Miniprotein binders against Serine/threonine-protein phosphatase CPPED1 (CPPED1). Designs and how they scored, part 21

Target 1, 314 residues: Serine/threonine-protein phosphatase CPPED1 (CPPED1), of Homo sapiens (Human) (q9brf8)
Amino acid sequence: MSAAEAGGVFHRARGRTLAAFPAEKESEWKGPFYFILGADPQFGLIKAWSTGDCDNGGDEWEQEIRLTEQAVQAINKLNPKPKFFVLCGDLIHAMPGKPWRTEQTEDLKRVLRAVDRAIPLVLVSGNHDIGNTPTAETVEEFCRTWGDDYFSFWVGGVLFLVLNSQFYENPSKCPSLKQAQDQWLDEQLSIARQRHCQHAIVFQHIPLFLESIDEDDDYYFNLSKSTRKKLADKFIHAGVKVVFSGHYHRNAGGTYQNLDMVVSSAIGCQLGRDPHGLRVVVVTAEKIVHRYYSLDELSEKGIEDDLMDLIKKK
Short names: E, the ipSAE of ESMFold2; O, the ipSAE of OpenDDE; V2, 0.75 times the mean of E and O plus 0.25 times the DockQ between their complexes.

## First folded at step 14 (miniprotein)

Design z4 (from y1 with L54M; at its last look DockQ between E and O 0.87; V2 from the best seeds 0.76)
Fold by ESMFold2, look of step 14:
Structure z4 (fold): chain B 314 residues (1-314), chain A 80 residues (1-80)
Amino acid sequence: as target 1 above (314 residues)
Amino acid sequence: SMKVKIEIRADSPETLEEIIEYVKEIAEILGLKVEITREGDTVRVEIEGVDREMLRMAFSLIIREARRLGAKVEFRIEKE
């Protein structure tokens, strides 16, 4: 069923599923395929950072609009089309209750509406979308605007899990919501293990870690050591092969046993030397291959031949 | 507002200089004013701001880079 038939412009997740990819049609391997991952368009962030005022400084976002429009145009030129486009959190800059949140939201919706309608959107919640300390009210606002904060879907025999990682960072004002996700996640991981799916992949905004499972806590960009070890062990036991995240505004990652943690840099402002960009993720029967592209390179030259060969290989 | 004080110690002068340059870069990106002093094998960074989020990000970035370069990091958080 198309996004229009599912009742939402942005293919909004409902009932912990994504109607753009009906499970009965997607349960068997149908790859290779690829998808595009972006992160942190975060309309408002450039101005907020330049003024040193996160809450009140983000009153302009023309640059983020242009960068995200460039990303959309680059995606729309791709042939063959990607299976979906995932935004891995921090959709807008203004946190719940902060100025310009409505305006930033409406502008992002307008920009994303230009994505080719054959390419479903997958939206992941970030700390700016639901707050650093989420409440039932801030989560409900996100769900009303963008769809469920956590859900799963199948594409070509691959199980994708979208998590609200803020519940692992600070559930203090919503412990029952964290408990609900924990229970749901255990059920999904059990399904992944039982089904022997081709691959299982997680999207969450906050990375488990940036370089190593044993790295020190940094109190912002990674999850605490005890939390990330528990999650990683659960993922590994269920056969999850990779977690994709944003949040760091820089490319990073590492491997823990057979689990890859992939941190993708921002469409919006960087905290390092990466260009504004998108990640191409190719899924074959045997492996998941990914590469970060600047917006300029993707727009001008498209996907490099070695990845395109994997995409077209049957 | 909050103040974060970070003490960074390393055996290598090159490591301390690289950390100082990184702190200046982060301060520029995040619109923060910082005070940096160096005495021997120690660099002290004081960051003060009204915006808690920017302070958390700057603190996290600085301690990660210092640790990546092999420096020993201690810190204190003060509310003023």
Scores: ipSAE 0.700, ipTM 0.879, lowest interface PAE 1.0, mean pLDDT 90
Fold by OpenDDE base, look of step 14:
Parts: C-alpha cells; structure tokens; sequence
Structure z4 (fold): chain B 314 residues (1-314), chain A 80 residues (1-80)
C-alpha cells in the first residue's frame, strides 16, 4: 500500500487488475451477487449545458455533487452490500487540459471517498476523462488519477472486463496503446473460455450501439458499424453476455444474438426523461438481471423484493 | 465557431413537425442556437455553437431521431 492509499484513497486498478478482488479467491462461482452501476456523474456538465459552452463552461458543479452524494448514501444503505460500484465513464466534465479539471477531480474524489470501504470502486474512462482522441499523455493522466484505463477482475467466477472505448472511437494519436488493449483483450477472452467462467461482462463508456447492431452510425453515441460488429462478434464468441455503457445520458439498449447492450442513464445531467439514477445488476448462475432506479427510489425503498429474492436464492 | 447544417427530408408533414419539435427540444437542453427553415418536404437545421462537443451531440441526436422517423438526412459541416 502506498502512503497515498493509506490516506483514504480508493483502490485504483493497477497491473491491469483490481486488487480488491484477488483472482485466486474469485475464480469459482459462490452464489448470486449484485453490483451497482452508475454512469456520467460528469461534474460540471449541467452548468456547461445551461450556458451552451462545454469547452470552457462547467465552472459550477454543486448539483452533480449533491446527486453523487445521494447516490453514495443510497449505495451505503443497501443490505446486503453490493460487490462493487462501477462508474461507466465521464467522471468529470472538463476534458484533458480544460479549465476546472483539477477541482472537479478533487470534488469527485471527495464524494467517492464516502463510499463504504467494503464496496470497491470500478472506474471506466469516458471521452471527457481521456479526450475524444486520446494520447499517451491523457491516458497516463487518467491512470495516475483514477487507475488503469483497461483491466479485468473476477467476482465469484464472473469475469469483468473494463475497456477503454476511446481506443475504438479514435486511436489515431495512440495506435500502439490501442494495439496493446486489443492483444490484452484477446488474452482475457481466451482465459474466460479456458477457465469456463460463469459469466463474462464488459464495461465500456461508449456503447456498441443504442438500439440495434445494424443501426446507422450517429458519429457520437455509437461506435462505427464495422467496429461494433467486430467487437460484438468477438464478445459473443467468448461468451460475453452483457456490455454495460453510459455516454448517452439516457437509458437505452438492445440485443444482438445472445449479447445484451445496456446503456445506462446518468447520475448527473440527463438528455432525456430518465431520472438521475443508478442501475442495480443482479448476477445469478443462469442470468444477469438489471433495473434502473432513480436516486430517490433507491434511497427511500432500496432494492425491490423481486431482485432481493434473486440475490438471496443460493 | 462551428456551424452544422442538416437537411432533413420526410414523406409527411407530421414527421417534419415532429423532427422540428425534437430539434427545438435538443437545442433547449444543450443551450444551442438553432435556425430551422422548412421548405416543402425539407427541413434545414443550422446549429451554431462555440463548443464542438455539444454540436456533435446535437447533430448525433437530431440525425438519429430523423432516421428513426424514416426521414432522409443529409448534412454538411462548415468550419468557420
């Protein structure tokens, strides 16, 4: 443990894994569990949108602080505790080299330090975190700040893969980093097959698609047809059942063969009519079940009985 | 400033109206200035903003909704 880890800093991914989940202990199925998924806390976005300036805007983020604090409080009240809390990218609004990036980062870290220490954080990189066109420098900054941009971990025989989706969007400034992730992913998917993982689940910020594998390229919210198809086919062939994403600030998703694409709405700013919220994801031996909750619903009522019953069934 | 021009053609006036209302909604949410011109079966949308990311988001949402409604979409990105 570095001296900085002793100071109440959350466990960051390192060495392409999350030390909070020792693979040797987590390689076998031990029964149902659940985790919480959030996306796009994106401190500063609400103000930026109110002014129509995302590049230099986002000088206020008190609302995103309150929303994320409410999310943390809701999560901390859950019994039994979730196995982890994943944030599917766009942690802060200020892109690399933009104003308020340091302050937004510090405030989010402060809020996230209130998460119960028994609930590891899983942090995914978004386009605001590493830029639309990532560089070695922006990736290094992210890794220094939040942990590895791509990594894997095991929980109860389930393999979790965190990917840097900006390498699929625009790797033009870091082709070697993309290639390194591609090689690493192929190795991880091979391990998943060889070890007969109970499930394999992917987290990435940018969705493969919002509704259909065959949808047209929208040039922002989905990956290109050629990229999404290659990834989806690779995931399906490896037995990946679900891909979780954010980026869209709306709930969306679809299925392609046996692959579920789940796009979860934001903790922060909303582009649609979805409430600020979190997704509860229940993992059973046979299936993965998920439901979006408003922050209010989760804070007041907790997890609904039908999902709780799935967690309690051995 | 970046200006995005979108030309949307639909087979029904109702579809064009729905697209126009959606464009207004997105412009309001994102705080963007939009100019909307309707000529027959065609709606032209000009989006002006100082922020490239917001323009990309607005563009993506608009073309996606137009396509969902069965409209034909042509676009031109003008960099000033």
Amino acid sequence: as target 1 above (314 residues)
Amino acid sequence: SMKVKIEIRADSPETLEEIIEYVKEIAEILGLKVEITREGDTVRVEIEGVDREMLRMAFSLIIREARRLGAKVEFRIEKE
Scores: ipSAE 0.754, ipTM 0.908, lowest interface PAE 0.7, mean pLDDT 92
ESMFold2 (binder alone), look of step 14: mean pLDDT 82; pTM 0.791

Design z5 (from y1 with E48K G49N; at its last fold request DockQ between E and O 0.84; V2 from the best seeds 0.77)
Fold by OpenDDE base, look of step 14:
Structure z5 (fold): chain B 314 residues (1-314), chain A 80 residues (1-80)
Amino acid sequence: as target 1 above (314 residues)
Amino acid sequence: SMKVKIEIRADSPETLEEIIEYVKEIAEILGLKVEITREGDTVRVEIKNVDRELLRMAFSLIIREARRLGAKVEFRIEKE
């Protein structure tokens, strides 16, 4: 155990990768596995919405603590253990420079420290984490707090790409950072093609779309038509099969050609009728299967037998 | 403070009613004060005194639902 492991410090992404997944060991398919995806724990949002003050509200987050603790407890009980736990953005509610940001961050870190050490955390940046219009300073703060804002890692021959989607939404204050991610992404997608990855999977906070590639711009929950089309075509050409997102606080999604856009509902505040929950994602040689569970269902029953059978099949 | 006015036109009264109920639901969830006015085939939604983030969310949800239901949407953003 390194001195950093003893301090309860997350294995943060650094050097555009996760040290928990050595690429040399994870380049080949080794059989089916699964991971857990959560989104939008967003400590403080429930209170903020109750008061109609999103910018300065969110002075209470005990409910989000309890929900996220329940999620962690459910994950820790799973057998076999998931390969990782991904949080698909909006980790906390308070945007950069807003009240309660430090306290929300500390409380989320405290809750996440209870995740079993054998389950690496994959942290994606949302618009609350780095701002709607990110700057070099807000990105640096995120990287210092949570790890790299974009990175890749391998698990059993599957390439995982974590993207900063705010660079696609509004890069106006950090065009050089956007360009750096674009170049890095093109390199990663080229590597995926050259190495014949079993699958390539993308995580980003803002969905490409909620239902259809051709849907109108809604100016918040989806990327612009021009941006989403360029990204989708790039992903498809590279053999990316699934993009996972949050941001919508509802389950949604659609398919464009062979690309599945999966929008997962929140651990925290719900914008619709979906329960607080987590997505179980099973990766087989042939397919990626996913299902949303309520926190209660996952805590009480675990993963359903049909998904467990997919994981156990060699 | 930002003010948003959304005008939604639909071909059926039933669609307008569904949009109105959806706007109320979103307003309740987001803690927003909304003014809803119905005139003939048009529903006008006015959202006042909200932060920019909540305004963007509410706006996005409302226009998306209206479009899903086949309604025509026009909007104005006014700075107060």
Scores: ipSAE 0.778, ipTM 0.916, lowest interface PAE 0.7, mean pLDDT 93
Fold by ESMFold2, look of step 14:
Structure z5 (fold): chain B 314 residues (1-314), chain A 80 residues (1-80)
Amino acid sequence: as target 1 above (314 residues)
Amino acid sequence: SMKVKIEIRADSPETLEEIIEYVKEIAEILGLKVEITREGDTVRVEIKNVDRELLRMAFSLIIREARRLGAKVEFRIEKE
């Protein structure tokens, strides 16, 4: 049957891989290239926050629809096209078992279906997508809807790792699932060390830290100090250059040794002064350069010349 | 539901005033009802919510900002 008949726009991760980027075609350097990172479209959050009722207040999401449609249209105008569009968690607001989750999911799928078919979607799980305390059942629901909660893929000689960061925050109801990710992650990091990959990059919803590896625990937006140090040390040992996250609804980040932590603000709603926006991430042979754009800036002006020069440089 | 009580101490009256304004801003964004009292060099913030998620977010934001401004923070989380 035709490609249109075989499936939708989504290239759902399966078997811990992403079929949109077959490893045999992507294992050698083919850059420069770029991708777009968004976070926290979170259909329902604006109403839920304004009513002070996270579980039962998010019964409208027309604003988030418009913002995400604006993001999709901005991405679709970009030339050359980005290699992929990653949404770094909290796809919808309603947690598993909460009202309006199905409707929010259906509306987000409809909006994302408008992304140019040449631009694969990469979907990262957030705490709203799998729950604050995930279970086998909540993870299975996510996987059925969006694809695997953790997986890896190659683009132009760069290894990308997508992690379910809620396993680092609270694995108490799914310890075997956390153990499976831990084992898989150690294997992937071993591959990163052994292969001569150009770069290794991690996507996870919850940031390791917001400013500094040594910052105090804040009990929501960062991972605990012991947890984040263990992960950061593993990443650094394997040569991971950068971790991209959402969750904070503000731009933030810092550097720990050779590892950058990049926290990107929200499409949906901010907890600070950032505009609704997207992050352009340019990958060259030597470095990874990124910049946050408001949806308005990106739609009206496109990517600034200095980044575009890096994208077009061989 | 949960109740969070935060006690914030700073040497500078300007720092405490900044924290009070930040708490009001967060409460407005997250639709929360807060009680704020100031006694000398201390600000006390009490927040209560049924479903816990917004409490955790507000608590986290407030302690991060208070620490960034150099204030000392003590807190209690109580199940009500």
Scores: ipSAE 0.760, ipTM 0.898, lowest interface PAE 0.8, mean pLDDT 91
ESMFold2 (binder alone), look of step 14: mean pLDDT 80; pTM 0.770
ESMFold2, look of step 16: ipSAE 0.698; ipTM 0.876
ESMFold2 (binder alone), look of step 16: mean pLDDT 80; pTM 0.774
OpenDDE base, look of step 16: ipSAE 0.764; ipTM 0.912
ESMFold2, fold request of step 18: ipSAE 0.747, 0.753, 0.698; ipTM 0.894, 0.899, 0.874
ESMFold2 (binder alone), fold request of step 18: mean pLDDT 82, 81, 82; pTM 0.793, 0.786, 0.795
OpenDDE base, fold request of step 18: ipSAE 0.732, 0.659, 0.723; ipTM 0.904, 0.885, 0.901

Design z6 (from y1 with F75I; at its last look DockQ between E and O 0.91; V2 from the best seeds 0.72)
Fold by OpenDDE base, look of step 14:
Structure z6 (fold): chain B 314 residues (1-314), chain A 80 residues (1-80)
Amino acid sequence: as target 1 above (314 residues)
Amino acid sequence: SMKVKIEIRADSPETLEEIIEYVKEIAEILGLKVEITREGDTVRVEIEGVDRELLRMAFSLIIREARRLGAKVEIRIEKE
């Protein structure tokens, strides 16, 4: 039992990897698998929006607790078990230095401890987690609390890249950290090419775009045209097929060449008409298939037969 | 409080009405105070809030929807 097991502490990303997936064992394709993707549990947001005050609001998050508990219960009932559960940022509502941050963090950790131990957690940083303009201090706090802000891991010959997207949004207070991620990413993408990974998949909180690579900058939900284009071209050239994100609290997405940009709606607060939910992502040798489920649908019915058939086909 | 002013021009009254209803919906969801003024082919939206993040979200949603509907968006940010 590692010292991390005794404290009920999640397997945190460290050394830019996730120890739950030993690279030596996970470098080769072993058949189809699936994982669950959630986004924006964002404890405190529902109350904050109800009052129109995100800075001092968010003093209540019982609804987000219930929603996230329902998500965990749904995931734990799935058979076969998902390979991992990824949360695509905005884990809590309170930004660095804001009220209720500690309490929200503790409650989310409490809820997530109920995830089956055979299902590793993959935690992505959002703008609420590290701030819109991250600093060395806010990044360090995130890393201490949740694990590395960017890292990679292998599952069955698929390379997964977790990125800190705030370094693309506003690196003005941490340009050296941004540069370190850029260098690391280039190395990881080179490794993906050299090792002939079955697939490469990216997780980041802020979408490259919501609908089109050519869409106008909206100054919040997408990255700038210049940044998104550079990243998309880099990803495509490396053979990345899918980028998953949150941040929008709605389902959205589009394609650019062979790159699928998937924006998944929230577990927590909704900005649109999407139900509270999770995305099931099935990875086969040939393709990546994904579908959004409401928490109720996933809890009551589980994964639909067509997706289950893809997982069971060896 | 921070105020964001958005001027939106559309070629049809129907598009302006759709934008107005969307602005109201977003304001309700985000708990923001909005003032909407219609003058001819132009809608002026003033969003007031104490939270910069909420204002940015509202702004982004509104301008995105207006653009999606083919409207022209002019942005005036007044920092009080």
Scores: ipSAE 0.655, ipTM 0.876, lowest interface PAE 0.8, mean pLDDT 92
Fold by ESMFold2, look of step 14:
Structure z6 (fold): chain B 314 residues (1-314), chain A 80 residues (1-80)
Amino acid sequence: as target 1 above (314 residues)
Amino acid sequence: SMKVKIEIRADSPETLEEIIEYVKEIAEILGLKVEITREGDTVRVEIEGVDRELLRMAFSLIIREARRLGAKVEIRIEKE
């Protein structure tokens, strides 16, 4: 079977793991290393917002194609290569059952196939990928298309957890699926405590908070106060250092105790003045250092010398 | 056919003006209709659209900005 037939760069998480990073090869510290985080390519969004019709207005996505192609080309130029490229949700714009979803999905797959085969993709589900109120059917569709909606994997002694954050926002039509993730997450956090991971990192689409754990609920961009506090406390007890998210289409974040919440702006449409961009995330034995780059900066100048020095140190 | 009404109060006319400009910016980005009236220390924002998702996003963005600037916010959602 050819690489294209086997999914090429799409290693599709299965069994709550990611085969691109076998645990037996990745469980010991092998840093420093780095990875690239993007969010919200969201094919269809630019047109949908311009028309004021989120459900039916996103019938063109040529700009998102060009932006995501630019992101892929910038990543492919990087030397040394990043360990992986994570897309932190809202892969396409059309929600389940809405027009153009199939076409947006196929175009995104085509664009992502151009990622260097030495750079595995990690795909996180967003509210547009599984719906604002997910059901067993919408989750199954996502899993058939992209792989598991939640899973874990190891890279160089660091445990990465990918969560379906929509279960924390609205599990009302899939309570058994939320319960399964809750049980699985408690097991993974127990593993993180037992094995004394170098670091533990979470990817989820919806941020816990945008500025402060104590901020008021905004009913769209953050998780409710009780939910976000409960999750943050669990993460802290297990030694999770950082949560990376998208969803806000702006750079944001803050710190709660020793947990950083990092909200990354979009490859696609922006809600603020940030440029279309990607986040470089460097993992050293002591710390996790990250910086947001415009697509133009990264493509033309690469990674700045101070971060490259961290990547190359032992 | 859905309308969101937000009432924003601040003692500073500069704060109210900043909020008005932000509301206009968000409405433009999200393709929504907005009416803004000011009476004294109060700004009333009425945003209208048929798309529940965009109204929810606009509402969330506006209340976050108003709160960041220290204004008091009162919210009423009306369906039409």
Scores: ipSAE 0.670, ipTM 0.862, lowest interface PAE 1.1, mean pLDDT 90
ESMFold2 (binder alone), look of step 14: mean pLDDT 81; pTM 0.780

## First folded at step 16 (miniprotein)

Design ko (from z5 with E53S L54S M57S L61S R64S; at its last look DockQ between E and O 0.49; V2 from the best seeds 0.00; counts 0 for: pae E 16.1 > 1.5, pTM E .767 < .8)
Fold by OpenDDE base, look of step 16:
Structure ko (fold): chain B 314 residues (1-314), chain A 80 residues (1-80)
Amino acid sequence: as target 1 above (314 residues)
Amino acid sequence: SMKVKIEIRADSPETLEEIIEYVKEIAEILGLKVEITREGDTVRVEIKNVDRSSLRSAFSSIISEARRLGAKVEFRIEKE
């Protein structure tokens, strides 16, 4: 265990898995559960956006600290506790090699230390975390800082796949790393079929699409038509039911055949009309139900009764 | 320098106005010089003399908002 693990707030993904969820205990369905999904805490973006200086690391992030602290407090009050808290990328604003990256990282780690120890963190890499064009070095830095950039874990017979979506966006500087993920993913999807998982769920930062599989490429907020189609078809064939993403700083999504694409808005900077918030995701034997909450709603009222009833119905 | 031309078509005048307001907001926030022209059901946005990163951010934001509002978007990226 590195000195960073012994003092670490969270179990980092290692060996392409999350030790917080022992596969031997989590391979069978045990009844309904829920988890919390956040996206884009992105410490530094609010100010950088307001000043038009988005290309720099951002020199202030006090508001993102407050928002993320509010999120953590809201999560910690939930009863029953969520199985995990996933952050769907863009953890900080400062890209690799940019100013304030270390300070933003340290502050986010500090805030996340307040998450209840019974709630494992699942960290997804975004383009600000590993760069728009990731390298072996930027991926290694991320893995050292936050854990594996792609991994799988089981919860109650549900397979969760965390993917590095930058390998789909621009693998030009790390084609071997992309190939390694592709091979790993094919193996995981094969395992899912063989083990007859109750559900398979994917987390990745960049959405496959925002509204439709056939939507035009915007070259930033969605993957290319060719890439998204290949991935979607692969996921559907493997029985993946839902892909969760961030990156858009708005709620969006759509359905392609039996695959739901869910784009969740940010904890941090909002680029649309959505409030700062978190997504509650309820997993039952038959279905996955999700709802976006503002931080205020979740803090004041908790989870609504209709969702709570789904969790309590064994 | 890159020049981006965006053509946005919407069936509702209200949608076009909302898109125009959004473009103006993005331009102000990012300090971009944008030319906005409205012709019937079409809004044309021209962004000039922007660094690649700011252009990408503005471009992606405008396109995504227009699409969210149900508008059809066409664009061209030209190297100046």
Scores: ipSAE 0.058, ipTM 0.607, lowest interface PAE 3.1, mean pLDDT 91
Fold by ESMFold2, look of step 16:
Structure ko (fold): chain B 314 residues (1-314), chain A 80 residues (1-80)
Amino acid sequence: as target 1 above (314 residues)
Amino acid sequence: SMKVKIEIRADSPETLEEIIEYVKEIAEILGLKVEITREGDTVRVEIKNVDRSSLRSAFSSIISEARRLGAKVEFRIEKE
């Protein structure tokens, strides 16, 4: 019986790690490999956006179902298989306590169960999944449904850190939970420095920045200037090379010193002109190379030859 | 209530026209009342009585698209 079918959910992160990738088997370089990053399937947002009321739950999400099914089918066709599929937050639209949340959750679970059993899922919490101002209760609900809100795991000598970025945006109703993540993160970053891992990569829903580290705080969808600078400096000191995020529903990003901030557009509702899509991320011993594909491109043509050549290198 | 003014400057008339059509599209989707004026290489968009949530969604989309097309964008939020 596959992990996806054993409990009606996939491998849930527990104990601040992910059992699909046991550390004793994954701590040494075993690349090249690649993974697929999606963001913001956000079942319900297309309807809410079309009506101009994004703060309440949407009562229709068939379009997001169709798009996410298309994403799953595109991923399932890939050969060689990606090492994992990460969803970088805002899994559904309805925030805690809003109508349709249960139904949106169950439909997303059903769609994700179709992912090839050989491809583990990595789930990142977004502001819609735990609320704009999370509480112990909303975090606990997320953890029951999807698994831990922050955790780390190793794949082929690469350390991956999954962060609950809402603790950096508004911890006012859960200060002890933020403190726990802060302590845990410092420990993980210390491990990254000491072990001299091949690469270290962060997934978090809210981007540090959209274009540059010193951009105006008037840019919605970023972390405050003081917060993003402190986090970026910690990441750089520990050797983190890239942060992947969603939240913006548009492709964006930039570089601060030797840290890349990559903002990936949505599977679901678009707030710009990017197509619905997925990001292919290739990890070699020397570098991390990524490219955003529309769902149609990936379904019809697969991964372009230059990326596939990197994946096949020995 | 709030009033938002967005000033968009571009090198080409074609870019400004594409931006105007995008602003109209966003305004229709969100049910917003907008005033659009063009003076030379500049388009000005004025949106009135916008709550903060709708404001964030709307002008983030407009600003992002205008910048993608190579335009220079400034904006101001004013109380009414």
Scores: ipSAE 0.000, ipTM 0.198, lowest interface PAE 16.1, mean pLDDT 84
ESMFold2 (binder alone), look of step 16: mean pLDDT 79; pTM 0.758

